# Designs tried in a protein design chat: VHH binders against E3 ubiquitin-protein ligase UPL5 (UPL5). Part 42

Target 1, 342 residues: E3 ubiquitin-protein ligase UPL5 (UPL5), of Arabidopsis thaliana (Mouse-ear cress) (q9su29r532to873)
Amino acid sequence: SPEALHGGLFMEFKNEEATGPGVLREWFYLVCQEIFNPKNTLFLRSADDFRRFSPNPASKVDPLHPDFFEFTGRVIALALMHKVQVGVLFDRVFFLQLAGLKISLEDIKDTDRIMYNSCKQILEMDPEFFDSNAGLGLTFVLETEELGKRDTIELCPDGKLKAVNSKNRKQYVDLLIERRFATPILEQVKQFSRGFTDMLSHSVPPRSFFKRLYLEDLDGMLRGGENPISIDDWKAHTEYNGFKETDRQIDWFWKILKKMTEEEQRSILFFWTSNKFVPVEGFRGLSSKLYIYRLYEANDRLPLSHTCFYRLCIPRYPTITLMEQRLRLIAQDHVSSSFGKW
Below, E stands for the ipSAE of ESMFold2; O stands for the ipSAE of OpenDDE; V2 stands for 0.75 times the mean of E and O plus 0.25 times the DockQ between their complexes.

## First folded at step 19 (VHH; framework vhh_7b18_3)

Design s5 (from r8 with V100Y; at its last look DockQ between E and O 0.66; V2 from the best seeds 0.60)
Fold by ESMFold2, look of step 19:
Order: sequence, then structure tokens, then C-alpha cells
Structure s5 (fold): chain B 342 residues (1-342), chain A 123 residues (1-123)
Amino acid sequence: as target 1 above (342 residues)
Amino acid sequence: QVQLVETGGGLVQPGGSLRLSCAASGFTFSSNAMGWARQVPGKGLEWVSDIDSGGSTYYQDSVKGRFTISRDNAKSTVYLQMNSLKPEDTAVYYCAREIYYDSWGLRYTFDYWGQGTQVTVSS
């Protein structure tokens, strides 16, 4: 919500060096969940890949939108500096603009498949057939629709009067792509880039940083490794205190995790460590080993965690059924009260 | 504005003792749990000890009986008395403030850390 954006999301990172890693990881994840929440209208999901985000051109109606995009740039830069996966993927067009690169027809394939196919047909149609059909009646215009109202944008001076033909169709497609996908978000990209540079050193400016990457590299840095989570890798990077590795409770624990859905597994990992996503290199990429500590109190208690130390504390549960009930409970409800106040 | 400053580190022989101090400022010290952690060379952060606002103390098994955490609310200071020191206790020691993320008291962390003080036990 807009109130959350004004109150909680714009927290200052004063004395950042002294701030604990668990709090930082928790904050990055929760802040990004709010920034990319569709209700806040800052970003849109891509039509052909709902996981990917691009700035919402309509966000310009909010007079505070420059501040929000600048803040987002700061958050993303900080997450990259701290090597924290925040679970976001950027649309290819947005990525290319951050890199200062021009957008080609092949770059919109997964952003807007219908436009991609139409433009490809225009360029690949037999020149004589295309010209004999009056260039399909096309002129150098872009038709847009906003709130049910159709607008016509000229792609060049007197574009309504300029017919498309086999000699200029490449120019037409190039202008169409730029005006449809790049131009509408230029201001948002500018503000994001300003926030990004404020957090990085002079030796790594935004355009230079992104130009050195493929989109797949950025995907790994911001979202992390592939699905599903490797339970064997998780187990291999977990140590025990108060339990022996051969204890039946430890065997039960890993069997329960193997049975859980990926979403439940990610929730357990987040409860345990404040990491929702595993790095591309797996659990070895985390800053520390994970730990399961024994609680010497009531054998029915809910798990506890100390996120700085990747420590999950559980009692010696008397049955696998009880352990499973407790683990599934924390997997379903843990995020609703992570922070009370920023 | 929260600030934690550790002092009292140094070089000590095996079997020796050191007392670490952590001066706290910028928050209501008496209302917060406090703790100690250490960074062992070549390893990650390791929890050492906690003391809650009511004075209850908790220790990692490897230091239990040798280390004692205490607090002086009037001086806003946390102490770690380290006795019978071993070469494996060699580390940078940090004091930290503890908070809970949630209203159920299930998830907690050290949110603010000091700059650390070096403890070296010559083996």
C-alpha cells in the first residue's frame, strides 16, 4: 500500500556497517516484497513471464514516483553489494535500458509475444507482396490505449502521412519498439540509475556494471539458484548441537523437509536464516553453515531461530507427527509478523 | 545511533583469563537482551553467550563453565569473563543487541554489533 511505501519502505540505512546480517537479509526481502507488490503500481509483471518485472509507465501519475524509483535503485545496489538474493527478476527490456543498450526485435520476444510476431512478419514478408498490399496499410504511428481511450503517436514528424514499405519497414519496426517499450519508462530508469550509483563506488557505474552481465547473470544475483531446493545439499551444510547426526529426530527432520512443497521449504529456510532463496552455487554460497540446536525445555515447543547464526532450535520431539505439525505451522505463518515497526 | 564498543581483548597464555567489556549507548539498555559472538579465523560467526533483560544467562556448550556473561544496567555495560582460555578461543569477539522479529517470540537476531576486540590465546 501507499502508506507502507511512505512509512516503512523509506527507512534510512544509518550506521550500515554496524547493522547485523540477519536484519539486513530480512529487510531486503520484505522491502522488495512491498516494492514489487502489484498493489503499489510501481512495477508491472511481464505478460509472457509473470515472474519478471518492468517499471510501470503509469507510475508517473504519482508525484513521489521519482523518489520511489531512486529508493528501489538504492535497495537493489545494496542487495547486490551484500550478496543477498531478493527473489526478483527484471524484464529483458528494463535490463537493457539499465545497461544503456538499444532494444532489438529479438529482445521483446518474451516481453510481448504478439508484437514480436507481428513485427517479425512485417520484416520477413516478401518485399514485392508487401508493397503490392500498400504496406498492410501501415504508417509511422503507434496506437496506444489508456483507460479505454485510444491514442495515436507519430513515430516521426508527419508519421501519419508516411507509409510503410519494404524499403523503410526496418526503420518503422525500430521506431515502434523504442516508442512502445523504451520511451515510456525512461524517467523511471533514470531515477533507478541515480539511486543505484549513489550506493556504488565511482569505479562501478550503473551502465558499466550492467553492460558486463548477461541477463542470466543478473537473474542469479537477484533470484538465486534453480528450483527445487536440494535437500541433500542443505543437509550437507547443516551441523548439530545437542543432537547426534544419527538421532531419529534428525532423520525425521530431513524426511519431513523432503516431503514439503518448494514453497514450504523456502519458508522454513527463511524462518531459519532470513534467506528466502539459495545462491546459484547452492548452500555453499551462504555466509555460514546452518545449525540445528537442541532445546532442553518442553518437548512440544514450536521451533525457534537465531537468524544471524543460521540456528534453528528444536526440542527432542517425541514423535515424527508432532515435529511435522510444528514445522508446517512455522512454514505457513512465519512471515506475517516478521517486523512490527521499522 | 545505537553504538556498542568492545574492550579488554589481548594476548593471553593458555589457561589464562580475560574480561571483555561492551559499553552500550543510543537505546534503553536495561530493556534489551545482549549477547557475545566470535569470528574464529577461517570460520563463520559463532554464538558465545546471551543475557536477557531479566538477567538469565545462556552459553554455548564449548564455553559453559569457563565463560560468564554479566551486565551492569547502571553503566549500560555487558561483560564476558573468560577463564581457562584455550587456543581454539582465539577470535574477534563482538557484543551485540538482541531483538525479536515477531510477536510470538520465535525468531530473533543480533541487530546491532560492535566493531569487535581481538582475543589471542597463544598455542
Scores: ipSAE 0.426, ipTM 0.788, lowest interface PAE 1.9, mean pLDDT 83
Fold by OpenDDE, look of step 19:
Structure s5 (fold): chain B 342 residues (1-342), chain A 123 residues (1-123)
Amino acid sequence: as target 1 above (342 residues)
Amino acid sequence: QVQLVETGGGLVQPGGSLRLSCAASGFTFSSNAMGWARQVPGKGLEWVSDIDSGGSTYYQDSVKGRFTISRDNAKSTVYLQMNSLKPEDTAVYYCAREIYYDSWGLRYTFDYWGQGTQVTVSS
């Protein structure tokens, strides 16, 4: 329930007194998971890429939506400042809006293929033919259907009376794209930007920040690399205490990880470090090396982690089977993602 | 409000000893694990030692045999006895409260930190 979301987000914010890198990483991840949860309807998944998010135009129905977007802006800014990959990707249109850039026809190619093709045809049609056909009967209006209601939006003053022709068709398309893709999320972008700016030193306007980036750069900053986790890189950046690198348990550990799915691997990483994603540069980009410590307790005990220091404590398991069982257990979402009762 | 206040830092010669104290308030001390971390300027945080609520102690390999963590629940204080200090031990030392992230008690973190105390080991 929206109320539950409010309560959860607020509760997490009220506990801002907790400090430490482990807590912060955990917090960023959990908060972003909640903010970008499709159930909360603040953001929508992009039509062209399911992994990417854009503000939900319908979020305006919620009177608190401006606060949410401002908050989101702050969270994202903080995550970037702390170099925490939260695993969120922004829609291209959303990114362009944040950067204060104009949305081009090409930018919507994958978002709305129908509109793209239609606009392209309008622009590429022979001018004489277009004009001889009365501009296909087009006027400077956008027809929208929201919640089953059809509405006509004028793209300019008296747009209903303004016919599209070969001379003004570019303007028509530009206005159409702006109204369809930019205008509906303008407020959200503004609020997001406000929050984002609040966290940045007054010296760098948010637009300037985003203008200096390519979308791919932002992707890398927020999600890290697109490539699967490199086990070899992971291993290369791990130190051992109480184990020798040549120990069977260490060999087993990496073999097991290698056999795991990417999701399982990420779960293990999260369990270990409170990071679910690795920086673009790989494990080298993390704040510290990872450590595997020997746990001198019962040999069948589950692994422990100290997330502030990237310390994983593992018993000297007697068999690879037992190790695998235990590692898979901690890789489960309910174990790795402690929605802990703070 | 949780408060952690470190004391006992200072300048010491190699081979010398220091005892750090951390006075804790604002929470049930006896029920919580405590720990020490250190940071060298320009470097990341390094785990030094922790002690659980049951009194079990853990140490970084580099300090094993030299450092001893202890706690006095009556005084809500955690201590770090540092012996045989080396120049490499020079850092700001932080006391912190250690908590579980999860209901399973498998994931630990330092959630509250003191202001830190400077330890300098130099001839």
Scores: ipSAE 0.731, ipTM 0.911, lowest interface PAE 0.5, mean pLDDT 90
ESMFold2 (binder alone), look of step 19: mean pLDDT 81; pTM 0.814

Design s6 (from r8 with S103K; at its last look DockQ between E and O 0.73; V2 from the best seeds 0.66)
Fold by ESMFold2, look of step 19:
Structure s6 (fold): chain B 342 residues (1-342), chain A 123 residues (1-123)
Amino acid sequence: as target 1 above (342 residues)
Amino acid sequence: QVQLVETGGGLVQPGGSLRLSCAASGFTFSSNAMGWARQVPGKGLEWVSDIDSGGSTYYQDSVKGRFTISRDNAKSTVYLQMNSLKPEDTAVYYCAREIVYDKWGLRYTFDYWGQGTQVTVSS
C-alpha cells in the first residue's frame, strides 16, 4: 500500500559501509521492486516499450512525491556505486533529461510511436500542399488530458492564434516535444537528480555521469544482461569445497540447473548470492567466484547459503531425484526471496 | 547501534603470530554467531572463520590448524589467533556479525562489519 511505501522509503544509509554485501544487495532489489511497482503510481511503463519506466506526471497529486523521487535517486546512485543490478530499465526521454540533453523527434520514436509518425508527416509534407491546407488547421497548442482534466497549452505567446506553416513547422514540433515529454516530468527529474547528486556530491554530477553513457550502457548497469543465464559460464566460475569437480553430485547439480526455467535459475542464483541478475559480462562480472560446499550432516536436508561469500552448501545427496526435489523447493520464490529480519 | 571494532593488526615476519580482537556493542553478543573475513590483494573478499553462539568453530581450508577463532561473551569480544603466518595471509581483516535472514533458516550472511585492521606478513 501507499502508506507502507511512504513509511518505509525514508530509511537512511548512515552506516552503509558497515552493512554486509548480501543484505545490501537484497535491500536494493526489494526496494526497487516496490518503487517501480505500477501500483505505487510513481513510475509508468512506456507506451511502446513496456519494459521501460518513466516518472508518472500524475504522481504530483501526492504531496510527498518530491521526497519519493529524491529517495529513488539516492537508491539508484548507491546501487550503481555498489554495482548491484536492480532490474530496471529507464525510458529514453527520462534518461536524456537526467543527462541534461535536448529531446529530438528521433528520441521519442519508441516512447510514443503515434506522435513520432504524426510529427514526421508534418515535417515531410510538401510545403505548398501543407500551406494551401492551412497547415492542417494546426496552431501552436498542445491538447492534453490528465486526471480527467483537459488542458490546452499554448506553446508560445498567443499560440492559439499562431498557425503552423511550412516555415515554422520545425519550431512547432520542437516545442510540442518539449511540452509533451520533457516539461511534465521536470520536477520529478529535478528531485531524482538531487538525490542522485547527494550520493555522488564529491565525485560526479548527474548530468556528467549520464552524458558519458548510451542508454544501452545504463541498461547493463541497472538490469544486466537480458540473455538467458549461461549454465556453462556459471559452472566455469564455481569452485568446490568437500566435493571434487568430478563427483557425481556435481554432475547432477549442473544437469538439474540446466533443466530449470529461467525464473527458477534466477531464484537459485538469488538464494545463493542475493544477486537476481547476472552482469552484462556474465559471471566474471560478479565480485568473486561462487562456491559449493559440502554439508557433512544429514544427506537429505535442504541447501543452505552464505550470500556474502557466494556459498551454497549441500549434502552429498544419495540420488539425483532427491537433489532435484530439494533444489526445486529452494527455487520457489517464497523460499528463495524470503526476507527474515532488518 | 551495532558497532564492531577490530584491533591487533600490524606488520609481522613470516612464521610469526598475531591476535586480532573485535569489540562488539549494540546487540546481544552471546546470542549471535560471529565471523572473520579478509580482503586479499588481487583475490578479493575471502571468508576466514566463523564461531556460532554455542562455540562451534569453522575455518577456511587454507587457515585450518594455524588460525583459531574464539569468543568471550562476558567481554562481548571475538578473537582470531593467527599463528605460522605466511605472506599470502596479508590482507585487511574484518570482523562481522552473522545472521540467518530468511524465515526458513536456510540463508546466512554477515549483516554488520567492522572497518577492518591491516595484517601484513613480509620478510
Scores: ipSAE 0.511, ipTM 0.825, lowest interface PAE 1.5, mean pLDDT 84
Fold by OpenDDE, look of step 19:
Structure s6 (fold): chain B 342 residues (1-342), chain A 123 residues (1-123)
Amino acid sequence: as target 1 above (342 residues)
Amino acid sequence: QVQLVETGGGLVQPGGSLRLSCAASGFTFSSNAMGWARQVPGKGLEWVSDIDSGGSTYYQDSVKGRFTISRDNAKSTVYLQMNSLKPEDTAVYYCAREIVYDKWGLRYTFDYWGQGTQVTVSS
């Protein structure tokens, strides 16, 4: 709920000054999870790619929505500055808007397949046929439904009276796309951009920043690589203290991780580092190597982590079965992403 | 307000010794773990040592046997005695408060940091 979001965001924001790198990384991830939670209705998932988000035009019903988007802009900017992959992907249309670029028909292909196909048909139809059929009865209007209310929006002055034909159909489609996909989120984009700019040096306008990127670049910056986590890469970037690389516990550890699901692996990574995602370049892209330390306590104790320094402390487990049980326990969401004193 | 102030840094020859101090205020010192980290310019933060509220000490392997972390709860101060210093120990040293920030008591972090003190080991 919006109230829950407000409360959560406020609390996290207040604690921002009192956090180190480990907590900060975790904070970015958790805040973004909340901001982009579809239940909070600030952002919508793309119909064709549920991983991607776009501002919800209906978010305007919340009087605090401008603040949320400004805040989101700040958070995203900070995450980028700190090179933290928060696991968020932007919709192409949203990205283009941030970059100040015009939205083309092709850009909405995955956003709204129905409209894409309709527009494409309009544009590709034989001109004589199109005109002989009175432009399919189309006029320069967009029919919208928002919050259950249907409305007709003119795309140009007296659009209701302006028939679409073979000569003006391109203009019609351009205006339609702009009105349907750009205009509804214009305010959100502005607010986001404002927040984003606040965090960046005044020397680099947000539009300039996004214009210099491809969407895939931004994806990589925000989510990291598209590929599954490489256990081999992970291992290659891990050092051991109190263990030898040849120790059976170390062998067990990596065998167990390899058998885990991607989600479990990510949970372990998060538990370990407060990073849920790995940079595009892999583990080498992290700010530090990862460390496995021997925990000189009871051999059945759960692992500990020091997230600021990417330290995982593991007891010398007597059996692989026990290790696996303990690792799977910390890989649970309620354990790996739990909060307490902070 | 939590404050951590490091002192004791400076220039020392290889094989020399320094003692860093960190004066803490703004929280219940005796109930919190403390630690030291260091950073070389252009490199990432490196953990050096920590001491829990019970007095248990932990060290990075590279400093084991050379560095000693201690605390004086009455003075709300944590210390790092650095002996047999090496050029590789040259860095800005930061004092920090270490906390458990998960409800399970499994995840630790440095949440408050001092401004740091420069330690330079050079001939």
Scores: ipSAE 0.774, ipTM 0.916, lowest interface PAE 0.4, mean pLDDT 90
ESMFold2 (binder alone), look of step 19: mean pLDDT 82; pTM 0.817

Design s7 (from r8 with Y58F; at its last look DockQ between E and O 0.65; V2 from the best seeds 0.64)
Fold by ESMFold2, look of step 19:
Structure s7 (fold): chain B 342 residues (1-342), chain A 123 residues (1-123)
Amino acid sequence: as target 1 above (342 residues)
Amino acid sequence: QVQLVETGGGLVQPGGSLRLSCAASGFTFSSNAMGWARQVPGKGLEWVSDIDSGGSTFYQDSVKGRFTISRDNAKSTVYLQMNSLKPEDTAVYYCAREIVYDSWGLRYTFDYWGQGTQVTVSS
């Protein structure tokens, strides 16, 4: 909700300089989970790629929406500067808008497949057949619905009077795409860009950051590497203290981790390091090696972690069954995700 | 607001000693664990030592027997006595407050850090 976004998470973001890296990683992730939560209606998932987000045009009904989008721009810029993957993917159209680039028909393919197919058919239909069919009865208009109200928008002056034909159908499609996908989010893109730019170096002009990237580059920076997590890579970047690499507990640990689901593995990584996602280059992209330390206390207790130093502390468990039970307990979200109230 | 201020860094010869101090304010010092970390040139952040609210101390293997962490609750100050210094101890040293930040008491982190003090061990 707007109140939640203005709460402690927003204020902590403004004072990040004295905050430790583990807390910052946790804050960036939690803030993004709240911002991109569909219940807050600031962002929508793309119709034909549900992993990706774009601004919700209807967010304009909230008079505070400019502040929320500016704040989001600041959070994303800071996450990139701190090299924290927050698990967010942007829709191609939104990315192009941030880059100041024109949106083409091919750019909307995964944003709205129905519109893409319809426009493609209009452009590729035999010109003689298209014209003999009165341009499918089309004129230069876009029909929209906002807040339950139907509107007709003219795409050009006197658009209701301008028939589409084989000579002007490219112009029609270009105007349709702009009015359907770019125009409705212009203010949100503007405010996001303001917040983002405020965090940039003075040597980088507005929007120049995004235009130097392919979308896949931004995906790597914001979400990190592809699933699944490589257990072999994880093991190769882990060191031990109080255990020998040849100890059976170490063999058990990695076997148990291999059996876990991807979500359980990410929960263990988050418990251990406050990182939910692995960088594109794998575990070598993290700021340090990971560590498994021996606890010399009771041999049956739950693991501990120190997230600033990527340290997981476990006792010398007497059985693989006990180790598995304890690891599955810390993999539950209610154990590992209790950061506190804000 | 939590504030941590380190002092006591400087240039020292191999085999020499330094004592770092960290003055804390803005929280109940006696109730919190405290720690030291260092930023080693070319290697990144490295844990050095912790001291809990009860005075129990913990050390990284490479500094055991040479470094001693201590606290003075009356002065709200944590110390790091560094003896038998080696060139590889050269780093920026940070004081930090330690918290537990999950509901089950399992996940620790340094939530607030000082600005650091430079220690250089060189002939």
Scores: ipSAE 0.509, ipTM 0.824, lowest interface PAE 1.4, mean pLDDT 84
Fold by OpenDDE, look of step 19:
Structure s7 (fold): chain B 342 residues (1-342), chain A 123 residues (1-123)
Amino acid sequence: as target 1 above (342 residues)
Amino acid sequence: QVQLVETGGGLVQPGGSLRLSCAASGFTFSSNAMGWARQVPGKGLEWVSDIDSGGSTFYQDSVKGRFTISRDNAKSTVYLQMNSLKPEDTAVYYCAREIVYDSWGLRYTFDYWGQGTQVTVSS
């Protein structure tokens, strides 16, 4: 709920006095999880890709809406500056808007297939046929339904009186796409951009930043690589203290990790480093090597982590079964354990 | 407000010794773990040592046997005795408060940092 979002954001903001790489990574991830939670209605999942987010046009009903988007812009900018992958993907239309680029018909192909096909037909139809059929009865209007209310929006002055024909159909489609996909989130984009800019040097406008990127580039910056986590790469970037690489516990550890689901692996990574995602370049892109330390305590204790320095402390477990049980427990509970205590 | 102030840094010859101090205020010192990290210009932060509230000490391999972390709860101060210093130890040393920030008590992080003190080991 919006109230929950407000509370969560404020709480995180108040605790912002804490510093350090571990805290920051954790904070970025948690804040972004909250901001981009569809339940909070600030952002919506994209129709074409469920993983991607776009501003919710309906979020304007919240008086703090502009502040949230500005805040989001700041957070995202900071995350990028600190090279923290927060695991957020932007909708293509949203990205294009941030870049100040025009939304094309092709850009909405997967977002709204019906509209895409309709527009395509309009544009590709034989001109004589189109005109002989009175432009299919189309005028320069968009019919919308918001919050259960149907409305007719003119795409231009006196659009209701302006018939679509073979000569102006391109303009019609352009205006339609703009009004349907760009206009509704214009304020959000503006506020986001404002926040984003506040964090950047005065010499780099937000539009310039995004314009220089492909969406995939931004994806890589915010979420990292699309490929599954490479265990081999992970191993290659891990050092051991109190263990030898040849120790059975180390062998067990990586075997167990390899058997885990991607989500479990990410959970372990998060537990270990406060990173949920790996950079595009892999583990080499992290700020530090990872370390496995031997924990000289009870051999059945749960692992510990020092996230600032990517230290994982593991007891010398007597059996692979016990290790697996403990690691899976961490993988399961680490997210829930991270919330509420700061 | 949490404050950490490092002292004791300076220039020393290889093989020499320094003792760093970190005066802490603004929180219950005795209940918190403390640690030291260092940073070489252009490089990332490196963990050096930490001491938990119970007095258990931990060290990076590169400093084991040479560095000793200790604490005086009455003075709210954590110390780092550095012996047999090497040029490779040259860095800005930071004192930090270490906290558990998960509900399970399994995840630790440095959440407050001092301004740092320069340690230079050079002949």
Scores: ipSAE 0.762, ipTM 0.919, lowest interface PAE 0.5, mean pLDDT 90
ESMFold2 (binder alone), look of step 19: mean pLDDT 83; pTM 0.826

## First folded at step 20 (VHH; framework vhh_7b18_3)

Design j1 (from s1 with S103K; at its last look DockQ between E and O 0.15; V2 from the best seeds 0.00; counts 0 for: placed apart)
Fold by ESMFold2, look of step 20:
Structure j1 (fold): chain B 342 residues (1-342), chain A 123 residues (1-123)
Amino acid sequence: as target 1 above (342 residues)
Amino acid sequence: QVQLVETGGGLVQPGGSLRLSCAASGFTFSSNAMGWARQVPGKGLEWVSDIDSGGSTYYQDSVKGRFTISRDNAKSTVYLQMNSLKPEDTAVYYCAREIVYDKWGLRYTWDYWGQGTQVTVSS
């Protein structure tokens, strides 16, 4: 069924009988850029994979949010039917819910790495050590912040009074994951699935369609290629420590990066940040600014990185030629040591 | 098995002090750099401080002069002394171990993180 809120765009899409594939792809990109734009608050990026989107639980404050998610489901279904890559990726948790599958701890690794590591440590901690530390002071609760107000949610009956210990920590983690990641987006997933089903000829239930796929398969169907990296945008979101923006080394750095192929640029970004992809809205979509730090030890060494905090560390290279050699080596060697698809 | 346990969080008024502790086990503590990061609700992860195996300390600008990181290798513990606390310091504070994780020795990451301890600075 046509989406009333986007009826003009939706009807134009349905009536694009004279439109070539290039114009169709542009229309899909325009629509998806608006839908997945964080400014519209419908979708959020995953904390530890900023290329991927999940429904925003806070979107429920808009009484029209069910219509927006239903429309999104229609757009995605139509894009898949027309084999158009719209340049978006779904978070693994969102994908699994569309497939009707249960979320495990391993499934949130790229959604929220801090919580993944914390929960994994809780489960793997020595039982005697864990119990001696009173379960780290944990109880069966989840602290949330909805619409600017903090709430405490009990994960089970009397959860505020139930201490976590080595015998029940698995239950705690399972309930925490469900309540933190699955429950808050349940309505949005439902509405997306409704719109998705409405657009498919000989409708395959959404769960049946998504169950036949691995996440990688869906990634290829929806994105396919890489967004070209804007060096100007990259530079605009980079700060310096031990260098001034006006230093010749900084000018050299960006000149060299502009000359690199997209593959080399992506390898440098990965070395720097552990992100292979630039978000749809560009570098402003990353969790923080990027940083170039000066190394004071040796003027000819290879770059270093501290990827959790987006830091690239380079010495004050004496020549542009040396800087270029070192950067190209990192791009080539790192790509070689991490081969696979970016 | 590597384990990191933070303690010492709580509620404090502006201008007050807290001391965070991070007890480490399951690795040769004295050989690793250790760090503190924080996460404000609704914001991304923010580096706070780290201390290398040799005892050299590093701080983000907003906490320099107010926070002091230290380590006690005999107790396998890292500390963060937090003085002159401001409402902007309100966050969940995490302790983490730093490693070099690529075969070239060029890329550093924090591989094991604690569960976090809440620090709230408010009147």
Scores: ipSAE 0.542, ipTM 0.798, lowest interface PAE 1.2, mean pLDDT 79
Fold by OpenDDE, look of step 20:
Structure j1 (fold): chain B 342 residues (1-342), chain A 123 residues (1-123)
Amino acid sequence: as target 1 above (342 residues)
Amino acid sequence: QVQLVETGGGLVQPGGSLRLSCAASGFTFSSNAMGWARQVPGKGLEWVSDIDSGGSTYYQDSVKGRFTISRDNAKSTVYLQMNSLKPEDTAVYYCAREIVYDKWGLRYTWDYWGQGTQVTVSS
């Protein structure tokens, strides 16, 4: 339950236990996965892009709602500070709100095509024609239908009495967009921002931080690059101990990785480093090189990882088949993401 | 409460030796692997050595043959004997506890760290 998750997450965060970098990276990723899990209804998938998240306006019904978003703000801030890619993408509207920027008509083009088209028509209509038709009978109100109930929300004081015309139609559209897309998540944005600010130096307001970024920049910071993992880049940033680069096992290792799906590759990376994603710069953007160490145990053992220092320990497998089997085993989700299940 | 306290750091000339000690408390020492890492100001944390609960030792290439990690379970202490020290070895040295944090026993991390001890190698 969301409550159980909240309690668990908060406890882990508050205990401020001295944890190594490996645990922290993994923690950030896992916590964010839970926070942004649609099942927890704190955030919703964006209508325009399923990969992106926006605060759920309905989350206000939860008495712990403010705490959730403040906590989320803190977690995201910390992840950014530690340069951990948590794999989360924010909705454009949500991002704009965090930046304190006005939501434009163009910003909602893909979110609500009907409203976009309607607003565009209103704005582009001949002024004389628009006025001669009494502004299409529009007033400064938003009509909403929730659960079969129609409600009228005034966009400004006495909006019901204020007719839309060619002179004020821009204002009308702006207010409409604000009321429809910004206002419903205003509290969540504030709470998120509060949490975010608490973690940052008081010298940099959250709005200032987000204003300095494009959405794509934030995407890069939170999720990393959009491109698939480059095996060649990965290899270029890996050193070997107990193996030579020319050893057959090393050759096999990279061949196997190249054959893996993106998801499997990410799982291996996570197993290895507690990172699910790589920075936009690639592997060079990581704090350390990656290391493959020879494991001097039975040659059929599973690989081991020391995630704090990006060490992967691999036996000298006698065959590529065995190596592949073992690597695919650790690439399984239940093996690679087994934190806290001990 | 888990505590790790490093001692033995100091100033030494190139070619000299130091022995670092890390006194551990607050957990079953004998059941955990222990390790040493070092950090140069402005640089990232670097792994130096670790010793598992069974006594197996591992070293970074740069310190192999010069450094020796050992442990005394009766005293709950891990040691790092550093011989033939070089200026490049100058750093703050940290002791840490290593744990397995997955149910499969495959993934290891360092969860508790000491405050560190300064090692300076200079002529």
Scores: ipSAE 0.803, ipTM 0.927, lowest interface PAE 0.4, mean pLDDT 90
ESMFold2 (binder alone), look of step 20: mean pLDDT 80; pTM 0.800

